Miniprotein binders against a2bj90. Designs and how they scored, part 29

Target 1, 235 residues: a2bj90
Amino acid sequence: MSRSARRKTSALNTVLRVVEVFASIQGEGPFTGTYSVFVRLAGCNLRCPFCDTRYAWSLEAGKPLGVEELVEEIARYEPSLVVITGGEPLLQRHPLNSLVEGLESLGLRVQLETNGILPAPARDEQLWRVYHVVSPKDVPVRVPGAKLHPSWVDYARATGRAWFKFLVANEQHVREVAEYVAKLGIPRSRVYIMPLTPEKLDMKELLELHSRIASLAVKWRLNFSPRLHLLVQLP

## First folded at step 4 (miniprotein)

Design ld1n
Fold by ESMFold2-Fast, scan of step 4:
Structure ld1n (fold): chain B 235 residues (1-235), chain A 115 residues (1-115)
Amino acid sequence: as target 1 above (235 residues)
Amino acid sequence: SDELRELSEEVLEIAYEMIELIDEFRKTGDLELLKKFMELAEKLIKIAEEALKLAEEAGDEELIERIRELVKRIEKAMEAAKKALENPDDPEAIDEFIELAWEVIEYLWKLIEKL
């Protein structure tokens, strides 16, 4: 019940395990097209069959970086957006809050990408103040162990700083997403559907898939997210 | 192998519970969560003992050594939790527990990935 006022911060509270830091264009979600710095944190609590970043699954995939050092590295890029992704970045929640505090103090806009299994930020966390793109893995194709924490819906309603992004391959998937978000009371204005891209598609196939999913977004009155970086061949 | 796969699913569920519990403990400092960690750790040891028996029957020496290493790491984390409960105002005891608990989780991810 009690915290000690004399406790010192551990390495887990001041150090992040970072896989990579790089500049690119945000290709997905509500900030598509924004010049961004991507910070990929190590570790993940899922093993999705369609995962593109399996190299980040283990915490050992990340190099230990101090929060202050990482803030300085990010700031040198002068980004319009800082995208914190992973693995699952909320596995490193405490030092992540410190990172967000440092970035916010510099006036930088921060977006977190999360699978939403771990609870949404509490009001006393720095993470409460930033944008979140939640990618549930319990629909339309369920990943074992994946269940959206109900606090994310409450967070989205309370703050207006969360969106929900779903990978879809066909109209049946879109129908399942529409039913899921209606059942949970997620506003459709906060919902994005995005093409589930198989490992190897040529550019024509990639464009055709984007076109089909975009058309379904219009039909079902949901927002559409491209995978712009794939279309323009950026990381 | 089917029995090991079934145990791996139980291990994954415990790993998620441990992750959420450690996150909550880091936010609240609620010492009751350390007791819950010890309960999860005891359950994990029982599963590890069952997995060890199956690995021994299969003659999988690499898996046997990995499971034994897991049990040692769990036992260290449990002792660190006990020390933190006895010394709640000692920041070194709290830090040692959190670090060892995360080493258990990290090791579980490596084992689950192989199963």
Scores: ipSAE 0.000, ipTM 0.189, lowest interface PAE 12.8, mean pLDDT 82

Design ld1o
Fold by ESMFold2-Fast, scan of step 4:
Structure ld1o (fold): chain B 235 residues (1-235), chain A 115 residues (1-115)
Amino acid sequence: as target 1 above (235 residues)
Amino acid sequence: SDELRELSEEVLEIAYEMIELIDEFRKTGDLELLKKFMELAEKLIKIAEEALKLAEEAGDEELIERIRELVKRIEKAMEAAKKALENPDDPEAIDEFIELAWEVIEYLYKLIEKL
């Protein structure tokens, strides 16, 4: 085996481009309030106008870290939940499966946050066994290129390990989400609506937006996701 | 423009295929996927040529400039794919191709926002 071939194999299987690793509280989705370590992977396949993490868009934004080194760093935080986010973490799918294997071997609970454009995990992937919060960007505020891969609905039905989280600003957006999930056969119990937060809101405006979207969740019989970290001023 | 929106839909389908192909290539290292990438890139150039004609007819100088920049990025990615196919044991050639292929996809999404 040549040196180049050996290096290529290592890079494909065991190295991730990582933007940041930090401890915080999961502020969103089904695990809101959980003490978590966030692992932000570099690279994204979308350019959402409302994106809060534009610094992670490029693969160049990430530093190469070995899977073993990353697992050890995460474990030192003693988290209740490991949140793997990005960019789009499924862009680094192969080494991501290795990371998940290492974390599961330590008994750590793992959640991925994904835009759902790339296919859902297959049964032979380590990723099949962990939780996924899918954030479709084709409704209600359509992002160019953001079609949900149909395999995510099948994955959610087969495993019960996926939820769908939608950014909404008003009741018309909630109506469009309700129609979208009904058409795709996504159960309401798997659906979260979350406030679409403009870049400059004061705390009173932020609370008022949360209250309005939460009220709409009750009215439409959907789950509500806050952005808790924004309300309590954590990263 | 209805015509530009129709081309935008074709571009999105090709972008999805490129994303899936790069993901599969990362898993398998199958060099046949690089040949498939070049086929998709050639289709994308033909669509860009049609979009350029429409932009020229509309007198949209900014869109013309952006489409020309897209073509240059596609050509660079294709050149990198050829280099990787000729040097399959060179990890730097493979990495360069992946980076340039993602630059094409990144630029496509920026361009579609303008369509």
Scores: ipSAE 0.000, ipTM 0.192, lowest interface PAE 12.0, mean pLDDT 82

Design ld1p
Fold by ESMFold2-Fast, scan of step 4:
Structure ld1p (fold): chain B 235 residues (1-235), chain A 115 residues (1-115)
Amino acid sequence: as target 1 above (235 residues)
Amino acid sequence: SDELRELSEEVLEIAYEMIELIDEFRKTGDLELLKKFMELAEKLIKIAEEALKLAEEAGDEELIERIRELVKRIEKAMEAAKKALENPDDPEAIDEFIELAWEVIEYLLKLIEKL
């Protein structure tokens, strides 16, 4: 079979499949409000019914982009935070570690968003040194095949660099999340609940949903994540 | 059908196992993981044969064609795995295997999405 030059040089070690790169404000999680560059990697190991980014599910949705080129592109935005998301970015783990190394060499803060099915970083990975927002899909809206890898709990306790973010629609969901994190030994200080936003809400409905979930966060002594970008109409 | 849904769940589990296995192989270079990939691939072929039987009973020509394409991709990835096992010091053989294995995973995920 004929081959391209890229295949001969282990392209998988230096190339990422990237769906999009754009500047915005981080609307979710512990860094809400931060000027960020979002890097959406292609490919996902889940098919969540509530997924807003179905266009990123396939690896074919991403264009091949060299790690060095991507680092340079990100750096031009001069971001306070680089958010690496997807799909599931850990599917491209090896070149992702190389990307993180390049970004850290420039002093850039990096946050990874992951579903937590694949193992947490080991100490010898560049990914060990960056922030992680883990979005388990086992609770409260269960996704078939989703199971949080137990290493994420140990990583969170050892490093203080992981948080767990859950989509919730009502108080029963919050109770299930509280029971789940207690059973796994996840500190409540590292838990965020975030509104599960249905297909189409007007601004009043969106604000009312945020208010309701925020009130539940106070009641259950959990952190609250807005979906700020939706409230201020950013991508 | 409920039988196709049940097979889809098994396929999804195998796809996740293949993803984890490839990730571990990238880290360790452990050739024993290629043998495990071969075992998972053989299991996928058996599931594909069962799914093909159900698709034939249902008269779903499009699904029949997609399942046959899946089997061809699995066989190609298995051939690449054997080649990598026979030539462990050849980075081109290893890269070809990883690429073809990912093509199988991607096709599986697409196929499940359309079921």
Scores: ipSAE 0.000, ipTM 0.168, lowest interface PAE 14.9, mean pLDDT 82

Design ld1q
Fold by ESMFold2-Fast, scan of step 4:
Structure ld1q (fold): chain B 235 residues (1-235), chain A 115 residues (1-115)
Amino acid sequence: as target 1 above (235 residues)
Amino acid sequence: SDELRELSEEVLEIAYEMIELIDEFRKTGDLELLKKFMELAEKLIKIAEEALKLAEEAGDEELIERIRELVKRIEKAMEAAKKALENPDDPEAIDEFIELAYEVIEYLFKLIEKL
């Protein structure tokens, strides 16, 4: 079971480096439209050229916050969903497991957003029991260093609690995603394609892009994720 | 330069591997993972020495200083890992190692950002 050395490191398991905590509507993925609290953790193991949260890349960008304090802060929002995002949240894996335990004790639903480079949760982790939206960055818009860990496919098949979300700009991107997920054995029912949005689009352009990508989702028999918060002008 | 970028990619891979090792060590308490961390730290020092040579050739005084600081942080983390291996029942020695190992990783990402 638990080793003495692992238990003795528990003090470091109770602190997370947090960039921000805020309430909004989940605009993406399988829980689109849900009233959520977003917890952005500091640190990232990628440098995506299209990243809109570059301020969270460094672990130093995060304020150290105790797990119990963070659980209390989240609970005050009375959310239907807690979205843990970042940076890359799995860089802070062990205090994250403690956070999930605290949130689950309050009956709160938890979703993790991850780039999938680090391994998927093991059965003995609290993270095994929550939802994961994995955003691979090795296809179609390749980011250096961004190889999906194969354990995420096994986790998705074993639990039914992981989905794979891909940023796409055109039909060629969708074709590459379809080939990628087929090669890895990811069921199409677990795949979302989402519009790759340039920094500044007017509402007409944003809606046209959503329409085009949604039509491709239907054609290729994949799920569609909007970026709803952009359409309704929320964080 | 292309040479510094290539080294940055190698450093990034080692940083990911270090994160995985620390994560697994925190999960299992397997002291063999501390030895593997020290092996990765030795590889990282070798890459740092190569990067230092390139920084010296470019006359980049700030980068030279940052690389030397990285080496010092790696050496401290290795010393803490050795102490934890010698004192596996001392929670302070284990915690000190974890803290210093994460400081190395933080510094690596910060340094890569500036290359």
Scores: ipSAE 0.000, ipTM 0.284, lowest interface PAE 10.9, mean pLDDT 82

Design ld1r
Fold by ESMFold2-Fast, scan of step 4:
Parts: C-alpha cells; sequence; structure tokens
Structure ld1r (fold): chain B 235 residues (1-235), chain A 115 residues (1-115)
C-alpha cells in the first residue's frame, strides 16, 4: 500500500536528481568508520572556494532517479548507514522526505550532511527522525551567504539528532568555533572540528595536519573528526 | 609553558560555565545566576593575576596587555552585575550586564589562544 501511495504522489515528491551512489566507509563525524552507502544529490546554494565536489553544484549534474528505484539500489549494498550528501540535499526537500520514509521502512539508519542554511526539519517531516551533521560555513571559513539557520540549534536541543562539524586550519579557527557554539548554546558534546584539507597535500602532510587539529580538539575540549577516507585512500 | 597550559584549561572551563550561566539567566531571570557569575569572575581575576606574573617573567608584552584588558572587562561586568542585582526590575541594567558579560567571554576565548 505504501508503494501505491508513493507512486500516486507528484514527481516533485518521488524523483531526486542524483549525482552518484557508492559504497565506502564514513570518514567524518560521529559515525566515522561505519560501512555506508553515499547518495550525492545535485544542486548547491553555496560556492565554497575549498569545495571538493564542484561537479555537484548544478541540479543538471544529477540524473533523475525515482525514490523506489533509489531505495532498491541502496538496499542491495546492505549498508549500516545511508549518508545523504551533495551539494545541498535540502534543496530537494520534498522527494528527500520520501526517500527517508522508504529507507526507514527497511530499518536503515540515515544521516544527512547539510550546510545548515535552509531550515531544520519540522516535526511532521520524515527528516525529523534521522541524524543530521550540520557543516556551518559562516564560521570560521566565512563563505559569503552561508549563515546558519537558527532552527538547527532548536532542532539539536529538541531531538539530540544533530551535530555541528566545522572545518578548521589553525588555532584561531578553533577559538572562533568555540566562541560561536557557546554563544548559540550548542553543547560541546555535539561539536566536531575537522581539518580543512588543501587540494595538494601529500600523505605525510595530511597526517601531520590531522595530528595538529586533533591536538587542538583535546586542548579546547571539542570532538575531533578525521577525514578518514583521505587517510586510507577511499572515495 | 606547563603552568600556562594549566591556567588555559581553567580559563576555558570558566568561559564555558559563564556562557551557560548567561544563557540560563536569559531564559529564567534567576538572579542567583548573577551571583554565581560574580563568583566565577572573582576566580577569573585570581587566575589573571597568576597569568600576569608568568607573562611578566616571560617578557611577553602582548600577553601582559591582553590580560590587563581582560581584567578591566571583568571589573566592568562585575559592576554591571551588582547594579542589576540592586535593580532587578530595570531592563536597561540587566541588558548592560548581559552585554558586558558577553564581552568578557569573547576576551577569554581570545586569551586562551595565547595561552
Amino acid sequence: as target 1 above (235 residues)
Amino acid sequence: SDELRELSEEVLEIAYEMIELIDEFRKTGDLELLKKFMELAEKLIKIAEEALKLAEEAGDEELIERIRELVKRIEKAMEAAKKALENPDDPEAIDEFIELALEVIEYLFKLIEKL
């Protein structure tokens, strides 16, 4: 019955523009080390100078896939975690809620990666029930237009299902993050700092950067996120 | 170096406690939280005095100036807290305290970078 209901919904609620679907290990955030399927959605509302996935910026970069077809493709991997990322996945909010509903019906754990510019989920959305890793770009990296929507802080307090992950290059960045999250009332237990990795680091430089940022996480009593996939050379 | 690290840890703990107190005070209006802020401010002055001695021994003029500026900010916030406690129904006194307390917190985070 749920399939019949989903098929009768408009195309806006049942088709996603998908750039890629692949299995890997989650390399970042609270679920680091988890066997995951990554679903990269097309479209982004930012143009970050350090962006590694510029090919996903345009909605036209995505192939139209039906929610049912995408759920079946994901399920074939038997993942411990489904990571929905992009661009900015909340640009495709309506069909994304349908995708989450399909994945939850199979008992799959879902994590959304978002820049946090668009509002957090409302209580009546399927997205309310899944995990969210919010990557603000207003502090410390100061991307123009990248103001965190205040509803994400309320969502984190109400649900316990949001974490905030910040790209940092040095101690000044970590200080700015600590000040920012304290002023917003975000608990340190929900805050991750992660190395801002320049495009052309060799493996030794990458490991040294990780070590420096991890040491700063200990000093500032924040959580540390590696970029594990870069260290182990996975996609 | 090790002494500055230990002081840095104490300053960080106080900074986080202060912001939590200010957030709770803004939600509840509980004047006991202003008294607790005063207690943390007094502890912070003692830590600043220890940090100042270490900065003087090291000849770090920039750190000395930052610590002195922090002490002035703390004293101003403490005066505002006393005024708010004496005038709890005055929204201007309360707003002034919150503003100055947030300035202290900002200076604390800047100081931690140097410690």
Scores: ipSAE 0.006, ipTM 0.471, lowest interface PAE 9.8, mean pLDDT 85

Design ld1s
Fold by ESMFold2-Fast, scan of step 4:
Structure ld1s (fold): chain B 235 residues (1-235), chain A 115 residues (1-115)
Amino acid sequence: as target 1 above (235 residues)
Amino acid sequence: SDELRELSEEVLEIAYEMIELIDEFRKTGDLELLKKFMELAEKLIKIAEEALKLAEEAGDEELIERIRELVKRIEKAMEAAKKALENPDDPEAIDEFIELAWEVLEYLFKLIEKL
């Protein structure tokens, strides 16, 4: 390491705006049931009407935290999985790559949750090496300003480290998802459908919704993601 | 308004082109991409000025303030791009540009959603 290169280390490579860090069970996607530490980054490039984490929308909602301090805090949990979520974590792309490098140096498994509007990782990024759950918001939920960046399909094909998770309320939504992924050439094995849960549902209604969407997953030969944390009342 | 919605669609096209340029710059380090970013940023400012006129005619004080804030953020990102072009071996200048460029895009998508 040259002294010049070390002296030029910037805050943008070493500081993240973090909303919260907490231990829980991953309730969604391909790693459902895994003991995880969640890192919620501030800032989002969408305003989804069904969003449960509106408090994370502003970058100003996040406390500045050094990558090294964050890595140490995460490591204290001894997690099986580190889930980096937000907002949209790719809005803090540069220091996020530094965080991933630190976590990988400790042998920790990392999963990123992203809306897929910003480009997929390049081969020379640390982010290239981790798992990604991409949640498109253009289909079926049609959020204004949402458009899946085409590089995510290429990344999924190249690495096998991306899955696509869609919020669905009914069979028409599942049909739209099936058509969407077929047109983009996304294999069914990389597609999850997940219940779009209104805030007002009681536990019986929540379970019934899960049952209906799971049945549709079987019918359409897609993977099913629960929202397990909601069913067991974890954060 | 319908005119604001049409400008929003043109802005969205520019935003996606900016995203692709930032991604390509990240992969290649090609400084010519920073010049292209600045050209797109100038086009974005011109559209913002048109949107500002429409907001003023409609008497939408909140939208006027949001558009002025967008222009300020774009100008800040352009200044960072100039600094990166003048100091291509300075990783701090490059990092500052990338952060500010993403902050522009974040604000832009938030603004478009409200239209």
Scores: ipSAE 0.000, ipTM 0.244, lowest interface PAE 13.8, mean pLDDT 83

Design ld1t
Fold by ESMFold2-Fast, scan of step 4:
Structure ld1t (fold): chain B 235 residues (1-235), chain A 115 residues (1-115)
Amino acid sequence: as target 1 above (235 residues)
Amino acid sequence: SDELRELSEEVLEIAYEMIELIDEFRKTGDLELLKKFMELAEKLIKIAEEALKLAEEAGDEELIERIRELVKRIEKAMEAAKKALENPDDPEAIDEFIELAWEVFEYLFKLIEKL
């Protein structure tokens, strides 16, 4: 095997391909308002038409970073929460488990953002012990290739460390989400609906959309996730 | 064994090429890329058969079963690719292929990590 092939093999097992690392406020989901460091990993197994991070789709979009180097970089921010996102972070599962182990050894709280197509963590993985926000792309508008792995429902019930977050634009979308989670046996207490924000909304339009989706969350007895970073103009 | 390690490295290189191929297919919709995927999948099965022979010689029953399961998953993904090629206007056929292809890669990575 060539030198390049050996480098690829090593990278798959010990090195993460990272697009960006930055500090911000978690604007979404159960930890909204938390001072966080975001780690965006490269590669994705979906091509969502509403995707805000198309630049992260390719594995080549990420720079190779060693787990120890990345842990040190994250630790310098002294975050209350480390948000590992992407693309799809579980495409780099082996080195991701090593990253999580390093972060936990420093007492840092970790949250993964995932599309849920790949299986949920097994009990012997470091990922078993951290928080997961799963964003299924089966509903309300199906993305090709987007089938939620059933192990995520079992993981959520067993650990209490997974939530399910859905992008919605109107009441029909909320109805479809409610039917979907009922069919799969996902507890409503673990479900968040979040505004699907078109590009180029002004602040008034953005606030009106948030208000409308929040009202639907109350009506349908689901949790509401804002996109707080958009409202306060943070990345 | 050293032979099993070398086969694992070849398998990872082919899998990485197949991942890039699917990524390009999702971006372009070029059906010719599905044919290339099937060609690489056939090479992957051949290498898996070589690994299976080594596992049988070593009497590693667990590894034998895992390699056989890998081959079954690859064959299933190839059948889905063929169905997508025959039904290019059916988004469900394309979805099924992409889902099965990623299940193959996930299983493969887990198998190699345990070697």
Scores: ipSAE 0.012, ipTM 0.242, lowest interface PAE 8.9, mean pLDDT 82

Design ld1u
Fold by ESMFold2-Fast, scan of step 4:
Parts: structure tokens; sequence; C-alpha cells
Structure ld1u (fold): chain B 235 residues (1-235), chain A 115 residues (1-115)
């Protein structure tokens, strides 16, 4: 490889399309309640009808930022957790590995949120070492084109660093999730069900929905994820 | 009722155990797992009999029909398990058991949704 080609490759490894960077509380999943910096990457390989972040669907929605600049910006917040989300962050896999390397060099804990369509990390990727919350879209809400890559189940079993989070509206959805994870051999201890909020609810309705889904989690012996940021009115 | 809630919890536990057992049997071919399936199936029939009594007391004809259908599926899966135990080298007998055992587990999950 020529020096010019190597410089071009390094630049591609060090630039991410970023929609937004902000501090908040992680409201979902296994790290609920953690002071976090959210990094929303541009681009998505799905077009979910219930999507709240349609502004991130296009890669052009993201501002190009160098990995070093992004690491410095994140570090200024002094977060307990860095949440990398999007769109679909794995669409920018190559520079994402470089970002993770930079963040880990500072001792920062990293969590990736992914739809799980693209393969799980390989052992030689920096992404192998961080936490992953996988949100399959093939069950129960059945988004066309969505299919969980089977490598995510193997990754979860091998590392203990992946959890599976499902949007549910009713008991039928919970049953479908229970069947799905059992058939794939995903341990229930790695599974979260979370309220699907299809329209803006008032605070009473939002609490009632959370209560119903939490009760179903107890009944079906699954973990419950709130949408805490909605309850406390944070981004 | 509280009795239906307790039975629902036992049924869910058996459904999960059945799926785990079927998956392990598929991977290992261990015939002792077929005997464990028979034990779970017998326990499930006793629970179904108690659930049927509660459904009859409640006058829930749909639930009565679903529980009776469950018992039929369990009996069919038990016959398939016995055939597989008697013919362990017959791939068709093994496949039939796996299919019917899966149908029982799926039906249990659907029944729990209704409870």
Amino acid sequence: as target 1 above (235 residues)
Amino acid sequence: SDELRELSEEVLEIAYEMIELIDEFRKTGDLELLKKFMELAEKLIKIAEEALKLAEEAGDEELIERIRELVKRIEKAMEAAKKALENPDDPEAIDEFIELAWEVAEYLFKLIEKL
C-alpha cells in the first residue's frame, strides 16, 4: 500500500457522520439511570414506521467529525457511560472501531445500540470489548427487511456483553418475544421488554403503560426496561 | 383467580423447561431427555386437569376447549417420545417427536397469553 492510499484509508478510519452529541441519563436497558453521553450516528438500514429519530436516517444528516475531535468532545462531559446510537451505528463500522479504541484508552465505558441486522463484532475488532444492546425488529413489531444476524446470539453467549431489547405493546407481543428468544437459545437473563409508545401519551397514560409492561415482564420472567427519560422528561 | 395465576406460573415454567429440553435433545441426541420429557408431560397433564376444573367452575367454554386440545397434543407428543425411545436409530421417529414436542411448547405459550 502506498503512503497516499494509507493516508486516505486512515482518514476514512477516523471520520464519522454524527447527528448529535448530548449528555443525559440512559433511560433504557441494563444501564438505566447512568449519567451518559449520547453519540447519534447518521444512517440507517431500516425504515421503522414507529421511528422517533427519522432525522438520522440519511448519512447526509450527519456532520463529518474526526474521531480525535469526537473523543475530546465526549471527554469534556466526564460521562460514566458513552452510548453510541443512531440510525444504525454499524453502518459506519470501520471508523466506529477507531472511536471505541480512543474512548477505551481514556477508561470510558462504551455501550452500542444496534438493530442487529449487521454481524456481531469479531474477536479482532475493538467493538468486541464493549457492551451491546441489540434491538431486533423482526419480532414482535415485524419491520420488513429486519432479520437478526445469528452471530449476535453466539457473541452474547461467548462474551456476556450483549442484551436483547424488544418493544412491546401488549401480552401477545410478550408471548411472541418469549417464543423467539427461547427458539434462538437466548437466555432470559439477557432479554428486556420495553413499552412501545406509538403516540404521545400524557404522564398518567405513560405510567400506566409502564406498569402493564412491567407486570408482564414479571409474569413471563423477562427483564423490564423503562423509558426513564420519557418519565423524567429528559432527551 | 389466584389459583389460575399459580397454575399459569407452573405452566410457563414447564413451557420453558420443555423448550430447553428439546433444544438440548436436538444437539445431543441423549435419550434420557425423552424420559425427562415424559415426566414433564405427566406433570403438565395433572396441571391441565386442575386448570380444566377451574375453567368449568368459571363457565369458560373457550378455555375448556383449549385445555382439552392441549391434553390431546401432549398425549400425541408422549406417543411420539415412546416411539422414538423404542426406535432410537429411526430419524423419522426422532423428527416426529421434536416437531410434536415443539407444538406442545408453542401451544402452552398461547394458552398462558389467555390466562
Scores: ipSAE 0.013, ipTM 0.567, lowest interface PAE 8.4, mean pLDDT 86

Design ld1v
Fold by ESMFold2-Fast, scan of step 4:
Structure ld1v (fold): chain B 235 residues (1-235), chain A 115 residues (1-115)
Amino acid sequence: as target 1 above (235 residues)
Amino acid sequence: SDELRELSEEVLEIAYEMIELIDEFRKTGDLELLKKFMELAEKLIKIAEEALKLAEEAGDEELIERIRELVKRIEKAMEAAKKALENPDDPEAIDEFIELAWEVILYLFKLIEKL
């Protein structure tokens, strides 16, 4: 019994359901332009109408992969940054902490992308030590069931390792974001606005949208995130 | 304990199944998925009862309180599921079920961290 329990618990903390692993350039957020390996974990606790990665929503979309095997696969790319995304990566929190431990042991820098509904890392988690880009879905286009966990604001203030990234289409959205972050006490220096891109824009439309949102970022004194991978046609 | 760790494995499996059911229910509106949720919730109550006995034997008062809180959250989610099944055209009943079901799932993940 003891041996069975230990093996099963170990497996729960050492196996991740992974949709895809690929090298690209981080196109978004504070590390835009960085050569990165993306690890997309399966499963999501939201169903955003603007979601670009609906194929990752189900846990069944992911293949079971051991943490050690995944670390070896990532290391072969020799990345400057490992971006762990999903779905919602924190749904696989326990094995994710083991993955982070393995990656940090190799000196790799890790960034997690999360919707922020689940609590921020505690000090005794490996996740406490890595970077987080939180994408709240409360505003400006409210997703049912979405509510940013208040611990993310505390984590950002305590560590300086979290930023908040919002999808915006127009100035009304930016105003709503500005009101939201002011109400929650999120410093503007930790806030990014990013273009909400409809499924089919030509390159001229895409560039014009980026220009408009960047101008709004300047006007509202917020940081701007492009979607660089869309502009340079990378995954 | 090894027994509590084995129960945590079953709890995690149920949490993932609940996530998948809520996902499919949001897409389809299939009321049979709410019945499946209630079956998983009943199984979770049984596991909670087993965990409670182990916590009582160990004298872990904090764990006892947390397990009892879990049971209360599961019962609320089950009541909301029954109400949604009886009132399938009521968007408020459906939204309340989804909200309470996610509160159960989130609490399960927090509880596993303490096991």
Scores: ipSAE 0.013, ipTM 0.240, lowest interface PAE 8.6, mean pLDDT 83

Design ld1w
Fold by ESMFold2-Fast, scan of step 4:
Structure ld1w (fold): chain B 235 residues (1-235), chain A 115 residues (1-115)
Amino acid sequence: as target 1 above (235 residues)
Amino acid sequence: SDELRELSEEVLEIAYEMIELIDEFRKTGDLELLKKFMELAEKLIKIAEEALKLAEEAGDEELIERIRELVKRIEKAMEAAKKALENPDDPEAIDEFIELAWEVIDYLFKLIEKL
């Protein structure tokens, strides 16, 4: 960060627009089952038809919170993992780097969830040092305007701190994911497929969907992410 | 209409570029990015005027009102950008600009979703 940039935008660089902060279990991705605090940041650069957090799309949905205040609130939960999600958290990139710095100073583990449209962290960012779960929306779900920034593949290879999590509904989706990751050179060991839950399903339907997608993960030699919080009825 | 959907594609590109500019501005504090934002805002107004004409021809009163609201938000964000350029050491002027710029971006995505 330039001192000049900090001087001119200091207040904005230390304030985040936050929708909610809550404790739960991470239900998705490589850290499934971890006691976590979720920090949902406001604003999103996509309008996914299947989005279940539409309330976070607008920056107006977020309450302005200072980084120091937010760090203190998170720390009170004594989490094993801090999950920063949104909307799209990288839209608030500069104050987010400040938040990460504060959390790391307390020895807290941080995971960012991102759609991967904006560039991956540079080496001089605090975000370079934390974990990232990238959820591309160009394949297989084909959200308009979505395109994975190529720097995320380089970041994953360089750091070993990024995974790619894809929403899938059927085997055709899994095939498209397999082709996509092969073309981009994404290591299959860093790829997760996760059930796309298009509507509120009953428990039997939800379990059947999880079983089908998990079986496809085995068949296609990809990792499987559940949506554990849905199965155990947590936020 | 197909014409409105075609304009929506161009609007998405501008919205995305605005997002990148705001992010870069937060990181660098480069005031030239505010001038670039103004250029994108002017381009967006021209697209909105074209979309408004198509909505008027179709008799879509709800879309007409939404496009007019978009133009008002763009003009407000442009005025805030000018104020920020004139008062670069005022954090409140910078905050106001970024907030209003995001109100434009948010409204664009809401509008595109309904097309």
Scores: ipSAE 0.000, ipTM 0.202, lowest interface PAE 13.1, mean pLDDT 83

